# Designs tried in a protein design chat: VHH binders against F-box/kelch-repeat protein At2g24250. Part 40

Target 1, 374 residues: F-box/kelch-repeat protein At2g24250, of Arabidopsis thaliana (Mouse-ear cress) (q9zuh0)
Amino acid sequence: MAMKKKISTSSIMPDWSQLPEELLHIISTHLEDHYFDAVHARSVCRSWRSTFPFPSSLLRQSYSLPAFPLESKDLCCTLEKVPLFLFRVLTPPDAADASSEYFLGGLGQDKSNDHVELPSPLQCSVKVNVPGTEPILMNMLDCQIIPLGHKYRLMIGCNPEEYSAAFLPLNEQGGGGEFVALLDCTDLFLVLRSTEMRWIRLEKPSTASCKELFTFRGRFYATFFNGDTFVIDPSSLEATPLTPHIDSNFLVPSGNEELFLVKTDFLRCRVSRLDEEAAEWVEVSDLGDRVLFLGGHLGNFYCSAKELPHGCGLTGDSILFTVGSRNVTYPYKYGVHTNKRKAEDNINCWRSSRENRVLFRNRYDPVLSFRVER
Short names: E, the ipSAE of ESMFold2; O, the ipSAE of OpenDDE; V2, 0.75 times the mean of E and O plus 0.25 times the DockQ between their complexes.

## First folded at step 15 (VHH; framework vhh_8fcz_2)

Design w4 (from v5 with T28K R108Y; at its last look DockQ between E and O 0.51; V2 from the best seeds 0.00; counts 0 for: pae E 7.0 > 2)
Fold by OpenDDE, look of step 15:
Structure w4 (fold): chain B 374 residues (1-374), chain A 124 residues (1-124)
Amino acid sequence: as target 1 above (374 residues)
Amino acid sequence: QVQLVESGGGLVQPGGSLRLSCAASGFKFSNYKMNWVRQPPGKGLEWVSGISGSGGSTTYADSVEGRFTIIRDNDKKMVYLQMTSLKTEDTAVYYCARVTKYSLWTGYTYFDPEGQGTQVTVSS
């Protein structure tokens, strides 16, 4: 009985690090429109990283603004446009914990002069610098990078303090167009118009602290902790209150297409869509494939569940609500009918999901890390 | 049609009390922050008090803080202003109103003067 030695055809993965430089160069020229592919390419090995430049589209744009008027000193003021991404790093299969870790924040080029040799091409790892921690190697194999838009922040002073700001370009033409910037300060708003290039003090439309300042379809939106919500015309700087007025609400722009209002009592959520024609909020029965992120320091945003890895625990019709003071995230599922409370359950309410847990691991400006546990 | 009907005004002595009422109709009442504003003789409109749609949050002008209380009943579509320790300077026509616009430049708040108002006169 001849024991057929199962020749374990160890599928010898080709050593991609040995790809000729000439070919790498050719490939790099074809990746210009695929900036995430370039990021992955840079993760293969040192030679690849040297050949594939960090995509300029992922870099933070910085604008020097007029000095911030303080009582005693003019402070340097820089406006930064920070592209935001959601990305998942695959945990090694051996990691017993079926938990998926997600990172929310910006991507940047390693500024360290330390040409750290990347591990073998098979590992496809990149060095990640998380503020306050030692650099770590992250496996980028099968990493999904989801663009979430961008956030503007103002850096003021020598020891730069971050201020929440909204930036609205008035002319689409790149590099020299007219713009309006609105800055949230403790007691007032500041506005900078490109035509004046001077900070002007504005009154806030609410006595409460501003929760979020963002732009949608050419207008400023401001939410406050007392439930006040305003749309602000960038030219006239007149604020119009949005209805309904509620004690706790979140506005979530879905690109330039839709604006959602989420009403929550921390147990239940109701979501409405803005009907601009009717000038009313229309309650929606579902969010489709959308996952909403609420309450974080990066503002409110959404992503498509389809863009998330399979098995991550997040599906469409989901809301992740973060309580900032406690750094606790609560997952909600919209439209789930629980048989037990037929009579009390409004069909269009989101309920807390007990099946999946979301935990924040680290908060780093501008990066948030959270884990989804099954 | 949106309607706001104020009542409860009158003549009162300094230190006295009055309760104003406003009946709302023609709109989803609970969706709106409601306000009391007043117009003193020969002066412009000034904000007095506001209450959130749910009634959970209230705000007052400094001049009336501690003396006035705003409350609402969403079931009855009513908003009230309990005034105590009235002063001569409180003499005005009082209106129930919704905010329509706010100027960030001037801090001026625009209200819908949808009601006829109710006269409050504080005099010895």
Scores: ipSAE 0.629, ipTM 0.822, lowest interface PAE 0.4, mean pLDDT 78
Fold by ESMFold2, look of step 15:
Structure w4 (fold): chain B 374 residues (1-374), chain A 124 residues (1-124)
Amino acid sequence: as target 1 above (374 residues)
Amino acid sequence: QVQLVESGGGLVQPGGSLRLSCAASGFKFSNYKMNWVRQPPGKGLEWVSGISGSGGSTTYADSVEGRFTIIRDNDKKMVYLQMTSLKTEDTAVYYCARVTKYSLWTGYTYFDPEGQGTQVTVSS
């Protein structure tokens, strides 16, 4: 916990750059795991920057893995855990513009030795890398920042691989470093337990290519392009069929609380939650103040709308598709009519709201960038 | 409770055709892959054919490929096995079964027939 002490001065704020390094280390200990308090402190001056470490929760973690059996040569094999965030650019108080700018992507420390921006009090910056363009520096104090979870990426040598990976930490509350990793490789799965640190080859339960691989409530989930979907027990390594999965479906974990299935033809959507006890999907008409982001290269995510102000263009109980060929879309909402005068409309589904128009500027790795116009 | 009811068997000459039916109830039919399996006289169960939950992917044992066709109708909760060019070796009790587990170690699919089956007899 960071402690705040009242400054008792007649009319002058103290110069925080003059604090002794011993006291800076004490302060740094209390700020290490708070998202942007430590980054904020690093912007005070060079002394604070050198003393305050970059928060570990904002760094990409890497897990060293044994030699990858399909490559067989002296290749470093690591699994990167990439933290994801939604950045909303704050509107200046004098702005007349109703649009809002958003960036969604992975965050990491820029370790370049060539510093371009000089430190100033209470300032910190994020470099936004859009492929084929010059990087954009954004001041984090000008943004609302919302955490979205993580994405795992396999690295062989210094190169990312297309293999899908799922990572299941064990005893997370007990501070254990134990885990199980499951990889989708062309014609088989590979599993690794941290207690053995050895790759074990497994058969796939489907003849189709694996589409998605993730974890929910201590089990692996695998979907395949032919519509097959499986729940895989990490101990027995047995796969149980869960539901037929057709193309244009999305599975979205919401923490460990819910697993949503979104079935769509992009004109209409139906949303269901998993009832694990019954092994069935139960159709729902609300998302509990969530906004879902579906498709795209970064995967499927949700954001709590309680974190978003009124009028920002993104609201709860809505679905935003980030996949597709067009650069404009609208959030989908439940119960939207297509024609005010036509009573035959089936409103028991999710449809384009035709409001809060979303314009994509980039939909590919490493960052999703878009503007919302009201 | 899960229920699978097989029908459509009978006596057929070699080279003949039959269509087997399987009516499913007591579970969400479209969630499961379905198989046909058979038990020849005095032998154990033998996998014949499988179909994905959507119906988009089918598989066949080598001995029946090109002669048998598996079909499903998710609206009617039915699985069919269209058999043509029947041989005396195809004589068996035929069962439909849902796929409940896969072994990732061996690649085997677990089968547990749930119905009484339907007799197919191919003889002159």
Scores: ipSAE 0.046, ipTM 0.446, lowest interface PAE 7.0, mean pLDDT 73
ESMFold2 (binder alone), look of step 15: mean pLDDT 81; pTM 0.809

Design w5 (from v5 with V99I T100V; at its last look DockQ between E and O 0.57; V2 from the best seeds 0.00; counts 0 for: pae E 4.8 > 2)
Fold by ESMFold2, look of step 15:
Structure w5 (fold): chain B 374 residues (1-374), chain A 124 residues (1-124)
Amino acid sequence: as target 1 above (374 residues)
Amino acid sequence: QVQLVESGGGLVQPGGSLRLSCAASGFTFSNYKMNWVRQPPGKGLEWVSGISGSGGSTTYADSVEGRFTIIRDNDKKMVYLQMTSLKTEDTAVYYCARIVKYSLWTGRTYFDPEGQGTQVTVSS
């Protein structure tokens, strides 16, 4: 059951702001799981806004942490859990060479937005902030919105991108629980355990710079530019080499289910999944409905192709490399190439498709912005 | 059953050279980074050197960099440590290891031995 109602146009419009608060409260209980509909309801008037809570799934949860030990004790230290979405801007169907614009970024409540006039109380818009550009106000009905999970941001003073961090919640049922945070601070690791609430300085297990830092199945993973890769237990802080060993390539967690290894010379790709019991990387022939985004400042992530429209130029079984300096790339798909007289024999190899161009408008934190041309 | 057999140790004068060998069996050798770890007399374990599964990347402890070279042969399932310019401080039992753990809390290296090690003694 949806409470969403159209406003009827007449010579005299009903004053929806006059609804009794108890009726508004009943309506609000039916919207708890429909977070974008709740945002729409909050835009009706101040009475509706005060009655309908901002959806908790869209909130940036922020936690105060102990002062950062490598700097002055006056610096604030907070942890934010930022929900991430991919926004696809819809192109009119009658446009020649229809294309889609995509924005990857966090969504949060704008608490300073008192000066924006909307054309209608029911018109819902989101402000999209891309660094180095003027903010864009977009109507949510003109966008396809694809959830990408969460990114944890450790704020020390004002500059969160200076520090690579991984956050591991323990016993995540409910609104809290214990956690461990691991921070890469150039020459050392810092660890914060919620049970102690103080930063602990730790030596890195490798002499090289840390390349990637992420979590998978309740443990931290740290990769280094010299090829060292460690699995770090959050309780003992024991660092154990990842088995089987990998050379400098991409590791991509897919939830807590699979850990993928993408080996590439940027002409060809091979993808494997970790079989922990056998201590082997097992080559895979497909990624299912996944689209992988690899090597950018936002890290490695994926989305489900089931959320993508037919014919948009991005499909399942695809890999996009967001690393490098070029603004143009092509997705990789198995066996898709037309310029070879004899096809490759190895079904486990991925090849780029030249049919669909991907143009990057911004590849740097905090927003990945691109469009697909067909 | 996993087996690592270290050999090639012995008595050497300071400034001398020695080549240690490690023969591996009972596991998929190329899947593992291989390491040399040593235990000096009366002291804890020290990590010495490591080499990637492919052999394309090598790493060394500061105390041995420039003097020791780690080499692997995946066809023969062998890992070697070529030691030159040996010092009395290099005296230790040397082990090869597939899995070397590091405690971030204590800053110490440890591993589960899979071989007997080979003694290197550097003395006048």
Scores: ipSAE 0.257, ipTM 0.701, lowest interface PAE 4.8, mean pLDDT 69
Fold by OpenDDE, look of step 15:
Structure w5 (fold): chain B 374 residues (1-374), chain A 124 residues (1-124)
Amino acid sequence: as target 1 above (374 residues)
Amino acid sequence: QVQLVESGGGLVQPGGSLRLSCAASGFTFSNYKMNWVRQPPGKGLEWVSGISGSGGSTTYADSVEGRFTIIRDNDKKMVYLQMTSLKTEDTAVYYCARIVKYSLWTGRTYFDPEGQGTQVTVSS
């Protein structure tokens, strides 16, 4: 019985840095539709970085808008489309205590002059631009990058102040199509129609401060800190109040598929989805593989749990609610029995499991850094 | 069908008190902010008071602040307006109403007109 020595073919990972330039060029042409692969490719070595262009799709698009009608000075107005990503930076194995740090925000091209000797042999990094801080270079090699959508921001003036904005394209098909932009100014809304290219002042439908502006299925949605929620028709600029009028409501668009309403008292959450046909909110007990992020600096958004980094501790069918004062995000799950008082167990609510804490380390719009604590 | 039925109006002397009631049906009452609005003779509709769905928040027009109190009972699907220190200028048809639309252009608030209203007359 001849014991076939399993020759453990130690799969010597080839030194990919030594690939011929000709092959790299060929590969580059095939990655045009795979922007994350291009990012990874750029993280291999300097030669790869030079061969693989930074994906244009990851760049922030800027739109020059008419000057903001403020009293005295023609302030330059720029609308920026900021792509949002969730990613984990792999810390070198030697960094013992390096708690997995996750970043939520934008990715940018490192435009730093080739002369900066990066300490790591992996000179290929993605630059994370944090407003007001020095850009951070992150090695994106083997990192999982998760797209979370995009945020629009309005930059006004030489010392740009950021305003919350919602952008609604009216004709998606033809590059440069008609659009409507709705901006939240402290005391009023401003609307810009592409056809008019002038800012129009609008009254706010609420006396409270606007919490969030976003778009869903061709309409503007405005939420306010007092619980007011409105859907705004982009053409008529009529605002219709959405019910229920409840304090601490969060609206979360899941792409163009579902709009979720989350009602929370911080201890419990109720989640409903909008049934547009019935014009009713339908309670849901299951979010599937979706993770909802609520209350954060970047607004409300969702992510597929399948796309989350392995071992991050986050699972589908969860709500992460950020409590601003503590810089901590709490996870909520449906049907979780909290050991305390049996009685009021409203069976149909989301409760905090407190099992996984997400501690935000730094908050810079549009980038958040956080650590998942087990 | 949404129904709002106002009652409790009447003739009262200046300085008097009156309590208005509104019975609501045909919708999830607790989901809506409820308002009292009034239409003085020869004038347009004016907002008087509002109460949040939970009843936790109340707001008043400046003209009635400190004199009027809005209350709701979600179990009974009722909204009330307690009016005190009534003035002649409070004379109007009073309506219970939901906000249905807001014009961002004009700042105008549109109310649900489904109620018949109740007449309040303050006269010496």
Scores: ipSAE 0.438, ipTM 0.739, lowest interface PAE 0.6, mean pLDDT 79
ESMFold2 (binder alone), look of step 15: mean pLDDT 84; pTM 0.839

Design w6 (from v5 with K101R R108K; at its last look DockQ between E and O 0.02; V2 from the best seeds 0.00; counts 0 for: pae E 8.2 > 2, placed apart)
Fold by ESMFold2, look of step 15:
Structure w6 (fold): chain B 374 residues (1-374), chain A 124 residues (1-124)
Amino acid sequence: as target 1 above (374 residues)
Amino acid sequence: QVQLVESGGGLVQPGGSLRLSCAASGFTFSNYKMNWVRQPPGKGLEWVSGISGSGGSTTYADSVEGRFTIIRDNDKKMVYLQMTSLKTEDTAVYYCARVTRYSLWTGKTYFDPEGQGTQVTVSS
């Protein structure tokens, strides 16, 4: 496994279990932002485990909320912050298969664990739950792991609910001050301001079902299956239309720096960025070396291509639609030709590249699982 | 950095001819449809003509059809607008463009210029 050593081949092979505490502390300061390396360090021995704290960023954080008005008062109501990751399974150097395996999902504690302690080498492993199959146990050392941000979900008791959520912290200085939470309930929105700690009913601005709910630059954004899109001010709760057309739209924030709009009929798409000062969508021909993942059960996300090695099948300036029922798809790229003679009249758009075939094994909760054939 | 540099404008009399050029850099030129747009004095931008990435398909606004010809040279990364039978109404700053904007204020879509443009003045 990952902890196996070949002692006979090295003249100097340190016994890391005997490293002095002062040096362990120095090492731990270099791992503050590399939490999977911190988990690996904790698996070395008991002295390392006691010196390296378990990274809190890998635990699901929760926020206590007042009793939910649509459910029983006896159950705890919390808003859970779930960290999301993309796992790429590393291929052995002599493998004949050129494909790359990927898993995208939320990381959390296995609630069904009977506190049976894993052996030290397997303490760096994750269990991947693919519905309809037995869970897969993956060693973190066999994966490249890329953080993708987080999502919020409502928990009533120990059970997650269907109500999706957006959480907007209002204190930019880092002291846990005011926040506003917005919950999508089937027929309405529920709003909670931390200054009041009570639920406020808000009528939805669209007759369609809400598709996605997120925050960008201090405001809420809501998209609907009929194509309606609104910006909602957290203080006034006024909803302002953001797009005038009914079609398939995806909004993708890139931190607080950019907001992308992807309009598509799934044969072609066009991508724009929001120019807030001009109140305009500006069509773009590149995504700043990003890969977008759109429409899956986990929402819309991006990955920087700097995190992806060349030849792994996922490249910058591309769009992978994770929604749909077909098991085979292709990433979209800007300005690519198709095998049709007249397709070049559509070259001023994003379309299927037909180069890196994506085979989905699971598109449904809790994990997106797919293989990319290069 | 994407750059589009327009040139070839000037002063010409009605009925005259002029050829505009647009030099492109910073992107794979042959993959993109290219357009000419213009801004007449005191007016907004209007679309003039477009050409497919291969050059096999061209389109024109009704006001210029039959008088203007759009041409591209993918080896030189150039797009041209050959203008003939010029009218005083053709006076404008001309831009080549591939970027589209959608205004939240007006609800209208237009091709947006990326360069400084080239002035065409048609007068007696």
Scores: ipSAE 0.012, ipTM 0.442, lowest interface PAE 8.2, mean pLDDT 75
Fold by OpenDDE, look of step 15:
Structure w6 (fold): chain B 374 residues (1-374), chain A 124 residues (1-124)
Amino acid sequence: as target 1 above (374 residues)
Amino acid sequence: QVQLVESGGGLVQPGGSLRLSCAASGFTFSNYKMNWVRQPPGKGLEWVSGISGSGGSTTYADSVEGRFTIIRDNDKKMVYLQMTSLKTEDTAVYYCARVTRYSLWTGKTYFDPEGQGTQVTVSS
C-alpha cells in the first residue's frame, strides 16, 4: 500500500514585483476604468507605483470661488470636491486582538518625497496619512473600498475654516458646467451661481440652526435642529417644507434612488421612504442590504452591506446611529426586543440591540476612523 | 383630498371676542404646522398665527400678539383661533392654511388657502 506522499504544492506566490515593465504598461492601460485596481497596483512595489499613475478620479478637485463677502476682509474662498470612501484595512490574521478598523474618507496620493520602500513586494501596502497621526503603512491586500460619493467643502480664509456647503452641478455634460453652490452661514444662507460668480445673501427658511445641507436628485435639502426640513429649488431658490415636522429627524440619501427619513428618540427609530409621486413618506421596516450611517461630521450616508467584508459585524438592514459626544455608534435593527421593558415594547420599530458597538477612534474631516467592537 | 373648513366668523363690536375653528381632513394633521392667515378687504394675504405640529410652539404676528391665541387638537384634527379685544382692522376673511413655500430671496412665506375662509367683521 504505497503511501502517496501528498506533495503539498506549496503554492509559491509569484513575485509580482518582477513582472516585466512592458506588461505593466499594458495592464495600466486596461485599468483606466478601474481606479481601485490601480490603487492596489500602486501598492505592490515601487516599480508598480511608478508605472501606475494615481487615478485622477480619486484626486480632490478644487475650485477657486469669488471672495467671501465678509464686512471687513475679502477672504479667499475655495470649493473642494472630496471623494469619500469606506475602506477596511485587514490586519494580519496573527494579530488575534486586532479589531477590524474602518476608515471613512478620501484617498490621496502620497506627496511625500520619501518614496517609502515597501517592506515586501507582496504586502501590497500603502502609506496612509491619517490627519493627526503619524503615517501608517496599511496593507491593501484584500482591502475593500466602497465609494460613498463626494463631499463638498468650502474653505474660507487663510486659516481655512470649513463651512457646510452643498454643490449642485446643473449641466454635467461639459467640463465647465453650470453650478449652484449653497452655503450655510450662522444667520443666513449664501448662494453662488456660476453664471453670476458672486455670493448672494439669502434668508433662512427656519430660525433654528441648520443641521445639514445636501443635494438629492437635483435639489437642495436643508435640515434644521428644530426638525424643520426643506427642499430648495436651485433655480428659483424657493423652499418647500417637507413633512413631518418632527424633532430629531435625519434625511439620508441612498444615492439617487431613495431618500430616507429617520426619526429617532435615541432608543427607537422610525424609518420612512419618500414617495415622490405621492409626495408622502412611507414607513419602511426593511432597508434591504443598506446600512445607514446617521450622525457625525460627515453627515448622513449609506453603504451596501454586500460591499462590506464578510464577518465585519455589519449587516444589511441596519442603522448605525452616533449618539452624543461619546464617539460611540449603536446599531439599530427592526423588531429587536430590548430586555428591560418587555411589556410596553412596540416591536414594530427600529431598536438598538447594543450587541455591537462602533467606536470612533479619530475624527478628522474628511477622514473618520472607527472600530467595530464585538 | 386635502380639505380645510373654517368656521366661527361673524359680526362683532370692537373689543369683542370670537373663536374661529378649522376642520382638517385628507392629510396627516399632526405632521403639519398650521397657520391662520387673513385677507383684509382690498389687501393681500397676511400671516396671523402659527402652531407647530405637536402644538408645543406658537407664534403670532405683532399686530395680534397678546390678543389672539392659536391652539390645536390633533385627535379631532382641529385648529382654533381665539380672538379677543378685536379691532376694526381685524376685519378680514380668515383662513387656516399650511405653508406652501418660502422664498429665500425675500424671506416671504407663502400660503395657499385651501378652504373657503370665514368672514370676521369688526364694526361698531
Scores: ipSAE 0.493, ipTM 0.733, lowest interface PAE 0.5, mean pLDDT 78
ESMFold2 (binder alone), look of step 15: mean pLDDT 82; pTM 0.821

